# Designs tried in a protein design chat: miniprotein binders against q9bqp7. Part 161

Target 1, 240 residues: q9bqp7
Amino acid sequence: VPQNWFPIFNPERSDKPNASDPSVPLKIPLQRNVIPSVTRVLQQTMTKQQVFLLERWKQRMILELGEDGFKEYTSNVFLQGKRFHEALESILSPQETLKERDENLLKSGYIESVQHILKDVSGVRALESAVQHETLNYIGLLDCVAEYQGKLCVIDWKTSEKPKPFIQSTFDNPLQVVAYMGAMNHDTNYSFQVQCGLIVVAYKDGSPAHPHFMDAELCSQYWTKWLLRLEEYTEKKKNQ
Short names: E, the ipSAE of ESMFold2; O, the ipSAE of OpenDDE; V2, 0.75 times the mean of E and O plus 0.25 times the DockQ between their complexes.

## First folded at step 12 (miniprotein)

Design yd9 (at its last look DockQ between E and O 0.78; V2 from the best seeds 0.66)
Fold by ESMFold2, look of step 12:
Structure yd9 (fold): chain B 240 residues (1-240), chain A 94 residues (1-94)
Amino acid sequence: as target 1 above (240 residues)
Amino acid sequence: SREELWERIFELIEKGDKEEALRLLREYIEKYPDNPLALFIVADLLFDMGRPEEARKVLERAKELAEKYGDPELIEYVELLERLIERLLEELKK
């Protein structure tokens, strides 16, 4: 149980989309100082098991590919993820009139993979937008806030070369989503809130993406876990 | 507790005491025989200890369970180690 519990939802705010839905999604710029990001908190509170597996995986990949081969592999994975997020932001942003889309990104396997998900996405409220939780003192950069099958969600897009058919296969991603939700719901830059999350795992070969929907109850369960990770992080910083 | 046993196992691996870590892991697997992660770690240790034939046997079971549970990251780790084990076994034939 967290010592300093804080609610994920803000009773002051509407959990419904506004009737006049603006045509321009929010894109709050990221401002960083000494306040930790969601991803840094999660990275620095990994279990001993997760650290072990990651280090062994790196060692094994280097043994297989060589040092230079591994660097090339990781660089390519990062570039593919970056291009995927750029393509999705362009597809979902109706205001991108000055920047030409890269048509090769629109025809990638990852974009093919998410097509069946995108047809259920509407009412985009935010894209690549910063969130800050002033009380809990953390920041993040969420991918998307939009309706999925009629429910307003924080949506997180992931690329993968291997199937992830179950939410448990996404490890800390649900914590990332709820951390963004909690921050957004208490961030003065936003006038609305969300009660749901969605993790979408896209595949390089174009296979149908796996959506992992998180209703309010599931989000609340992961929120408790996020608060524990944030507590662990702050205690480590006090004791360094 | 289970958490204390796992922390002890990882501590032993960090210290390089792979034999004792393996003993504790086998004790865990006797109680929880269908844990693909525990089986993978056993195979990984056996590979590091120069026992690739034993590692291959354990890894086959780990792969079966990882596929059954749909754990794609573990499947990736298993397949990577499998390739390295087969490479080592082929090298030993030469």
Scores: ipSAE 0.555, ipTM 0.873, lowest interface PAE 1.3, mean pLDDT 85
Fold by OpenDDE base, look of step 12:
Structure yd9 (fold): chain B 240 residues (1-240), chain A 94 residues (1-94)
Amino acid sequence: as target 1 above (240 residues)
Amino acid sequence: SREELWERIFELIEKGDKEEALRLLREYIEKYPDNPLALFIVADLLFDMGRPEEARKVLERAKELAEKYGDPELIEYVELLERLIERLLEELKK
């Protein structure tokens, strides 16, 4: 049990989206402060096994590709992910805020992959927006808050070259999602609450993306795990 | 504890004591035969030790278990190691 329990949901916020559908999705800039990001917390609290496997993978990839080949691979993966998020932001943004749609950004297998998911996405409330949990003292940048199949969700978009049909195969992504949910639900910059999460795994080959829906119960379970990771991070930083 | 054993195994690998790490992993696998991660690490160590035929044999079992449990990340690592093993085996035939 976490020592510093805090609820994921804010009882002071109504579950009903206030009728003011913001005509424009929120985009709060991330302020780089001394406050740790969700990503940093998760990275610094990886298990020894996870760290070991990642290091071994890297070493083996370098052995296969060479050092320059591995750098190129890493750069390409990063670029593909970035372009995918930029394309999604463009798609989900209101038409009036559409910078010149680089049509080339929309011509990707990843975008093709998520088309069936996008059909079920509506009521976009936030895009690439910063969240801060003031009490638990962490920050994050969430990809999207929107309705998925009529349920308001924090949506996290992921790219993969390999199928990830199970939520368990998404590693710490569920923790990231609930961390963003908890922060948003207690961030004064937001007037609404989210109760669900969605992880969408998009595929490079354009095969149908896998949606991993997280209901309120599952979110609560992962929230407990997130709190433990946050405590571990805090303890590690005190001992440094 | 299981955790302490894993910590010791990782420490041994980091120190380059692959033989002792391998011994502890084998003992672990005897107790927990259905652990694909342990089998993968054994195969990876055997590869590092220049024992690719033994690595291949252990890795086959790791792959079967990883597929059975639906661990796509481990499958990816297995496939990477398979390619490296095959490359090494080809080089040794030359």
Scores: ipSAE 0.675, ipTM 0.911, lowest interface PAE 0.7, mean pLDDT 90
ESMFold2 (binder alone), look of step 12: mean pLDDT 81; pTM 0.762

## First folded at step 14 (miniprotein)

Design hv1 (at its last look DockQ between E and O 0.94; V2 from the best seeds 0.72)
Fold by ESMFold2, look of step 15:
Structure hv1 (fold): chain B 240 residues (1-240), chain A 89 residues (1-89)
Amino acid sequence: as target 1 above (240 residues)
Amino acid sequence: SREELLERIKELIKKGDKLLALYLLFDYILKYPDNPEALIEVAELLLEMGRPEYARLVLEWALELAKKTGDPELIEKVERLLREIEERS
């Protein structure tokens, strides 16, 4: 259990955006900082078994593809993920001037995969927006804040070539979502808070994406696990 | 068996087939994750292969296991190997 617990929700902040908020989604720029990112904290606190599993997988891929083939494979996966996030930001933006530019970005099975999810998304409040938790000292870049089936969520978009029908198969993704949520709820750049999360796993072949909804109770459960990872990270850096 | 897999890995290292040896070393670790003796053997082979970064990770895990069981001979052996990695880096 964490030594220094901190609440994920802010009791002084509304669960809903103000009626006077602008219609354009927030996009807070990410500032370079000496404080760690969510993804760095999670990377630096992986279990030894997770590290060795990933290294075995890497070596198997190098054996099959060669070093150059593996570098090309990983580069292409990275580019596909980047293009997917760019396309989603443009689709969810209220600006129609992006239609012809975005049609080149929309050429992927991943975008086809999420279409049934997007019809349930409304009230977009933030896109590709920085969050910072000044008390716990971490930063992140969240993908989206919007209503999903009437619930305001931090939404995280993931690409996968393998089916992930269960939240357990998403490893640290729930921790990433709640870390962004906690930071946003205590970030003065935001006037509202979010109590739910959504992880959307999209597939390259266009198969229907899997949504993984996280209600407030589940978010609180994962928040405790996130605090443990952040504490472990901080202790490691203190001793280095 | 564990011994048969280790002998295969040693032969691959002698032949210079370092990529396959490295894959099999990680496979070995995952088959024997709770055995500090096995982890020490892997770390020594990783050092012979010139992979001290991997050897350090494996030895850190072996140290955690050795401390949990309270085996002072294993603890000393692992700490000596970790010290040698730090001194030669």
Scores: ipSAE 0.585, ipTM 0.874, lowest interface PAE 1.1, mean pLDDT 85
Fold by OpenDDE base, look of step 15:
Structure hv1 (fold): chain B 240 residues (1-240), chain A 89 residues (1-89)
Amino acid sequence: as target 1 above (240 residues)
Amino acid sequence: SREELLERIKELIKKGDKLLALYLLFDYILKYPDNPEALIEVAELLLEMGRPEYARLVLEWALELAKKTGDPELIEKVERLLREIEERS
């Protein structure tokens, strides 16, 4: 049980869109400060098993590609991910704000992969927007807040070369999503609340993406796990 | 066997094939995560390879296991090794 329990949902906020919701998605810039990011918290609180799984993978890749080849590979993966997010932001942004869409950004297997998901996405409220939880002292940059199949979600877009048909295969991604939800629900920059999460795993080959929907109950379960990770991080930092 | 794999890793270290040895050590850790004695042996090899950062992680894992089993001798051994790493860092 977390020592510093805090609710994921804000009872003072309505789930109903206020009629005053801007037609333009929010894009709050991330301020770099001493406050840890969600990503940093998760990375620093990985289990030893998770660490060695990643290190084994890394060493295998270095054996196969060499050190320089592995650096190139990691750079390419990062670039592909960045381009994918940029393309999604362009697609989900209102048409009136769309600068000339770089057609080359839209011609990717990852974009093809998510097309069937994008059909069910509407009512975009935030894109690449910073969230801060003032009480729990963490920040994050969320990919998207939109309606998926009529339910308002924090949506997190992931790229993968391997199928991830189960939410359990997404590792700490559910924790990231609920961390963003909890922060947004208590961030004064946002007037609305989210109760659902969505992880979308896009594939490079254009095969249909896997949507992992998280209802309010599942979000609450992962929220407890997130709080434990945050406490672990805080304790580790005190001991340094 | 566990012993055969460890011996193979030692041979690779001796031959100077550090990349493959390191990979196999990580694989060994993941194959025998519940064996604190095996983890200590791996930590010693990681120290010999000049990788104290990984040795520390492995020893911390061994310590967690030793505490779960309630073996005071093993706990003391692991804690001693961790202190030695900290003093050398």
Scores: ipSAE 0.702, ipTM 0.912, lowest interface PAE 0.6, mean pLDDT 91
ESMFold2 (binder alone), alone request of step 14: mean pLDDT 80; pTM 0.734
ESMFold2 (binder alone), look of step 15: mean pLDDT 80; pTM 0.728

Design hv10 (at its last look DockQ between E and O 0.82; V2 from the best seeds 0.00; counts 0 for: pae E 7.4 > 1.5)
Fold by ESMFold2, look of step 15:
Structure hv10 (fold): chain B 240 residues (1-240), chain A 107 residues (1-107)
Amino acid sequence: as target 1 above (240 residues)
Amino acid sequence: GPEEIERRVRELLERAKKAESPLLAAYLAFDAFLEALEHGLPELAREAIRVLEEIARKAAEEGNPELAEYAVLAIEWIAEILRELGLEEEAERAERLAEEIKRELEK
């Protein structure tokens, strides 16, 4: 149980955007500052279990591919993820034009993989947008805020290769989502809040993506775990 | 072939016994277990568990708790894998082993 509990939802805030607000998705720029990011907090509070799993995966991949092959593999996975996110932002932007679309971004097994998910996504409110929790003092960059099957969600897009899934941070993905949600709900740049989360895992071969929906109750459970990680991070920094 | 797989598993176990890094030692023995189990080498899979026990107890005796904790963690995950495969007796044995070592580390 966290010693300094804080609510994930803001009672002074509606979960519906103001009808008079613009329909263009928010894109709050990420500012450089000294407060920690969500990913920094999670990285610095990895359990011995997470460290072991990461090292096991690294050594297995090095055994199969060699040191140089592993470096090339991880670089390519990163590039594919970056291109996937760029393509999704382009697809979900209501201001797209033929002159601004990059056809290479649309040619991807990952994009094919998410098509059945995208047909259930509407009402995009934010894309690649910074969030800050002013009270708890952390910052993040969320992928998307939109309705999924009629429920407003913080949506996190992931890529995975089917035969050899990337296992780093899989345990922490729900924590990322709820951390972004809590930050957005208490960030003065946003006039609304979100009570649900969605993690979408896309596959390189175009196989149907797997959605993981998080209702408000599940988000609250993961929020408690996030607060423990943030508390651990803060305590480590005080003892340094 | 099967002879090559068995030789690879034995090499992993020998490297685990000689590894200088606490994390690497536990990883090598754990990977040897997985390889043995995947290829139907139950005697080598049991040997991998014994190697992990040996690593943990030696680390505890030498006052190296980080190494002992990684080896115990590996045994705990082995028990989970065995239970998921329906190998209840082997899973229970591994669970008891991990708990016994953890109690010894608490001193």
Scores: ipSAE 0.013, ipTM 0.461, lowest interface PAE 7.4, mean pLDDT 82
Fold by OpenDDE base, look of step 15:
Structure hv10 (fold): chain B 240 residues (1-240), chain A 107 residues (1-107)
Amino acid sequence: as target 1 above (240 residues)
Amino acid sequence: GPEEIERRVRELLERAKKAESPLLAAYLAFDAFLEALEHGLPELAREAIRVLEEIARKAAEEGNPELAEYAVLAIEWIAEILRELGLEEEAERAERLAEEIKRELEK
């Protein structure tokens, strides 16, 4: 049980979209402060098991590609991910704010992969927007807040070369999503709250993406795990 | 063919024994186990467990608790895999081995 319990949901906020919500998605810039990011917290609190698996993967890739090949591969993966997120932001942005659609950004297997998911996405509230949890003292940059199949979700887009049909295969991604949810639900920059999460795993070959929907109950379970990771991080930093 | 797979598994085990990084050693031995198991090479799978045991014991003797911990972790994972395959006796043996090594590390 976390020592410092804080709720994921804000009872003071309504689940109902206020009719006054701006038609334009929020894009709050990330302020680079001494406040740790969700990603940093998760990276610094990985279990020995997670570290082992990651290193195993890395060593295997180095054996297959060589050191230089692995560096190139990693760079390419990063670039592809960035381009994918940029393309999604462009697609999900209102038409009036669409910068010249770089048609080249839209010609990716990853974009093809998520097409069936995008059909069920509507009511975009935020895109690439910063969230801050003032009480728990962490920040994050969420990919998207939108309705998926009529349910308001924090949506996190992931790229993968391998199938990830199960949410368990997404490692700490569920923790990232709930961390963003909890922060958003208590961030004064947002007038609404979210109760659901969605992890979408897009595939390079254009095969149908896997949606991993997280209901309020599942989000609450992962929220407890997130709080434990945050406490671990805080303790680790005090000892340094 | 089968001979090539066997050679590959043996090479992984030899690399594990010669690895400079404790993490790499444990990883290579664990991979050897998985490959042996995947290709129906039970004797090599058992050898991989023995290699992990040797790594763990040596690490404990040399005062490298980190390496010993990774080797123990690998053995615990092996136990879980064996259990999932319905090899309960082998799983219990692996668990006992992990517990023994942990006790040695606490001394």
Scores: ipSAE 0.021, ipTM 0.374, lowest interface PAE 5.2, mean pLDDT 84
ESMFold2 (binder alone), alone request of step 14: mean pLDDT 81; pTM 0.773
ESMFold2 (binder alone), look of step 15: mean pLDDT 81; pTM 0.780

Design hv11 (at its last look DockQ between E and O 0.67; V2 from the best seeds 0.00; counts 0 for: pae E 11.6 > 1.5)
Fold by ESMFold2, look of step 15:
Structure hv11 (fold): chain B 240 residues (1-240), chain A 107 residues (1-107)
Amino acid sequence: as target 1 above (240 residues)
Amino acid sequence: GPEEIERRVRELLERAKKAESPLLAAYLAFDAFLEALEHGLPELAREAIRVLEEIARKAAEEGNPELAEYAVLVIEWIAEILRELGLEEEAERAERLAEEIKRELEK
């Protein structure tokens, strides 16, 4: 129940293509900024239960791998995720040139995993692009804006070693998507808006990725939850 | 063997009592509860709950509300697990314990 509710959609904007829009996807650079990022807000407002679950997982992994083994494991997971996002940006960019060493970026189980999803993606409007909510004062870096099965979506790409067949298994990912959506819809760098979201969970072994489509109604439900997290973050920073 | 499992559970509980980190203390006691429950050791499972109660009350007396809060959260999770397993009387006892400690922390 947020104290200062704000709409996720902007009635002054269209979600339809404009014939004068550029053919190259937008890539707004992230500015130096003192205002919080979406990921920082979410990290700083995790519930006590989320923190406990993550610590339990961490201790189990340390028990199995040792502290140095756990550090190596987490570094490798981070690197795999980074390379996956780089590969997707390259695949979806019409004019980006990859260097020869970067060709191995395209060879991964994660890329194989998403092939069936990519067949349904078209009309890419933005890639790895910064967003800022001018009124609510937060920033983010969205992965992709494109049509999925004919619906313009903010698309978030995730890697996972565990199956995530349900959107509830993606934890805070839906909040991240709607936060980007709300920011983009109220950012002066964008002339259009989006009303749908998509979370795509890719798997290391190449198993078919799970898409989690979010229509406008579902986005509005998660938007309310995002506003509560942002409000909680703001209150914590006042009282630190 | 059974004696080895009991030794591991007791070690987890001893570490929970001595831990300085609120999250680590609650994690160790919860893990002890799960292992005891999985291996059919109901008395050790109850002892894990008593360790969490002790952690919560001692933390409150020492002015460590973060540790007390985490211990209460773990007791609440234990109640949920017990109810899912059909152990309704045990779940009710854990729920009442968590509520009692929460009321004491609000004072």
Scores: ipSAE 0.000, ipTM 0.200, lowest interface PAE 11.6, mean pLDDT 80
Fold by OpenDDE base, look of step 15:
Structure hv11 (fold): chain B 240 residues (1-240), chain A 107 residues (1-107)
Amino acid sequence: as target 1 above (240 residues)
Amino acid sequence: GPEEIERRVRELLERAKKAESPLLAAYLAFDAFLEALEHGLPELAREAIRVLEEIARKAAEEGNPELAEYAVLVIEWIAEILRELGLEEEAERAERLAEEIKRELEK
């Protein structure tokens, strides 16, 4: 049980979309400060098992590609991910911002992969927007807040070369999503609340992406795990 | 073919024993276990566990607790995998082995 329990949902905010849905998605810039990011917290609180798995993966890749090849691979993966997010932001942005669509960004297997998911996405409220949890003292940059199949979600887009059909295969991604949800739900820059999460795993070969929907109950479960990770991070920082 | 798979698993085990990095040693032994398991080679899977045991014991004797900890971790993980596969007896053996090594490390 977390020592510093804080709710994921804000009882002061209505679950109902206010009729004044902003016509333009929010894009709050991330401020670089001393506050740890969600990603940093998760990275610094990985279990020995998780570290082992990552190192195992790394060593395998180095054996296959060589050290230089692995560096190149890592760089390419990063670039592809960035381009994918940029393309999605462009697609999900209002039409008026579409004039500068680099058509080359849209020609990717990852974009093809998510097409069936995009059909169910509507009511975009935020894109690449910063969230801050003032009380719990962490920040993050969320990919998207939108309705998926009529439910308002924090959506996190992931790229993968391997199938991830199960949410368990997404490692700490569920924790990242709920961390963003909890922060957004208590961030004064946002007037609305989210109760659901969605992790979308896009594939390079254009095969159909896997959506991992997280209902309010599942989000609450992962929220508890997130709080424990945050406490661990805080303790580690004090001991350094 | 089966012979090539067996050779590969054995090579992984030998590399594990010769590995300079504690993490690499554990990784290689675990890979050997998984490959043996995936290809229906139970004897080699058991050998992989024995290799992990040897790594752990040697590490403890040499004063390398990090290597011993990783070996224990991998053995515990193997126990979980075995349990998930319905191999309860083998899982219990692996768990007992992990516990034994932990007790030795605490001394």
Scores: ipSAE 0.167, ipTM 0.647, lowest interface PAE 1.9, mean pLDDT 88
ESMFold2 (binder alone), alone request of step 14: mean pLDDT 82; pTM 0.794
ESMFold2 (binder alone), look of step 15: mean pLDDT 81; pTM 0.772

Design hv12 (at its last look DockQ between E and O 0.67; V2 from the best seeds 0.00; counts 0 for: pae E 4.8 > 1.5)
Fold by ESMFold2, look of step 15:
Structure hv12 (fold): chain B 240 residues (1-240), chain A 107 residues (1-107)
Amino acid sequence: as target 1 above (240 residues)
Amino acid sequence: GPEEIERRVRELLERAKKAESPLLALYLAFDAILEALEHGLPELAREAIRVLEEIARKAAEEGNPELAEYAVLAIEWIAEILRELGLEEEAERAERLAEEIKRELEK
């Protein structure tokens, strides 16, 4: 159990977004500062099992592709993910002109993969928006806050070349979602809170994306695991 | 066919013995063990396990803590598989080795 427990939800905030005249989703700029990011915390607190599996995969890929081939592969995967996130931001923005300008990006297999999910997404409140947990002192950049099948969610978009992600990768993805959720719920730039999460795994071949819905109970369970990772990170920094 | 699987496992072990990186050698030996166990090749699996054990003991003897930690993780994973297959004596041997290496790293 974490030594410094803190709630993920804010009892003084509504889970209903404020009615506002602005129809533009929030996009809080990310400011570099001395506090750690969610992804930095997760990277520096990987379990020994996660490190073992990652290194095994890396060595297999290097045997298959060579060192230079592996570098090109990982660069291409990064670029595909970047294009995917850019395309989704365009699709979910109110600007129809930007959506049409990115037509070539919108024809990727990943975009085809998520079409059935996007039909259930509405009420977009934030896109590519910074979050900061003022009390626990960490930052992040969440992908999307929107309603999914009527539930307001922090939504994380993930690309995968295989139809089903590995279970170890899923472990960190839920932690990222709840870390963003907790930060948003205690960030003065936001006037509302979110109690649900959604992880959407998109596939390169256009196969239907797999949604992983996280209700408030599940989010609370992963929040406890996130707090342990943040505590571990803080302890490492104390001795460096 | 069975001969092709045995050839592939022995090829993995040969590559493990020749690997320039001890960590690569460990992963190749680990993969050889998994393949042999999956296809019911118990003598070949024992041979592959001995290669992994040699890597683990050398890491502990040379004071290479990163390699020794990875070897412990591999040995513990193999022990779980051995228990699932009903190979309890071999699983206990692997668990004792993992504990020995962990104690060595505690110094």
Scores: ipSAE 0.101, ipTM 0.585, lowest interface PAE 4.8, mean pLDDT 82
Fold by OpenDDE base, look of step 15:
Structure hv12 (fold): chain B 240 residues (1-240), chain A 107 residues (1-107)
Amino acid sequence: as target 1 above (240 residues)
Amino acid sequence: GPEEIERRVRELLERAKKAESPLLALYLAFDAILEALEHGLPELAREAIRVLEEIARKAAEEGNPELAEYAVLAIEWIAEILRELGLEEEAERAERLAEEIKRELEK
């Protein structure tokens, strides 16, 4: 049990979309502060097992590709991910901002992969927007807040070369999503709250993406795990 | 088929023996074990486990605590997989080895 319990959901906020919700998705810039990001917290609190798996993967990739080849590979993966997110932001943005759609960004296997998911996405409220949890003292940049199949979700888009049919295969991604949810639900820049999460794993070959929906109960379970990771991070930083 | 898997596992073991670092050898041996177990080749997995055991013992003898810790982690992980596969005797052997290495690290 976390020592410093904080709720994921804000009882003071209504789940009902206010009729006054801006037609334009929110895009709050990330402020570079001494406040740790969700990603940093997760990276610094990886288990020995997780580190072992990651390092094993890295060493094997270096063995196969060489050091320079591995650097190139990593750079390409990063670039592909960035382009994918940029393309999604363009697709999910209001039509008036779409004038400069780089058609080249839309021609990717990853975009093809998520088409069936995009059909169920509506009511976009935020895109590439910063969230801050003032009490728990962490920040993050969420990909998207939108309705998926009629349920308001924090949506996190992931790229993968390997199938991830199960949410368990997404490692710390569920923790990232709930961290963003909890921060958004208590961030004064947002007038609404979210109760659901969605992880979408897009594939390079254009095969159908896997949606991993997280209901309120599952989100609450992962929230507890997130709080433990945050406490571990805080303790580790005090000892440094 | 099984022959191709055997070839791949043996190749990993040979690479482990030729590895530039003991840690890389550990990873390769670990991968060899997993691949053998995933494809239902327990005898081949046993051979690969022996390679892992040798790496672990050598790490303990040479006083490389970091490598020994990773070796323990790997062995414990393999023990869990062995249990899931119903290979209880092999799991117990792996656990005993892990405990032995832990005791050596505490000295």
Scores: ipSAE 0.364, ipTM 0.750, lowest interface PAE 1.4, mean pLDDT 89
ESMFold2 (binder alone), alone request of step 14: mean pLDDT 80; pTM 0.740
ESMFold2 (binder alone), look of step 15: mean pLDDT 80; pTM 0.754

Design hv13
Amino acid sequence: GPEEIERRVRELLERAKKAESPELLAYLAFDAFLEALEHGLPELAREAIRVLEEIARKAAEEGNPELAEYAVLAIEWIAEILRELGLEEEAERAERLAEEIKRELEK
ESMFold2 (binder alone), alone request of step 14: mean pLDDT 78; pTM 0.756

Design hv14
Amino acid sequence: SREELLERIKELIKKGDKLLALYLLFDYILKYPDNPEVLIEVAELLLEMGRPEYARLVLEWAIELAKKTGDPELIEKVERLIREIEERS
ESMFold2 (binder alone), alone request of step 14: mean pLDDT 79; pTM 0.728

Design hv15
Amino acid sequence: SREELLERLKEFIKKGDKLLALYLLFDFILKYPDNPEALIEVAELLLEMGRPEYARLVLEWAKELAKKTGDPELIEKVERLEREIEERS
ESMFold2 (binder alone), alone request of step 14: mean pLDDT 75; pTM 0.683

Design hv16
Amino acid sequence: SREELEERIKELKKKGDKLLALYLLFDYILKYPDNPEALEEVAELLEEMGRPEYARLVLEWAKELAKKTGDPELIEKVERLEREIEERS
ESMFold2 (binder alone), alone request of step 14: mean pLDDT 72; pTM 0.600

Design hv17
Amino acid sequence: SREELLERIKELIKKGDKLLALYLLFDYILKYPDNPEALIEVAELLLEKGRPEYAALVLEWAKELAKKTGDPELIEKVERLEREIEERS
ESMFold2 (binder alone), alone request of step 14: mean pLDDT 77; pTM 0.722

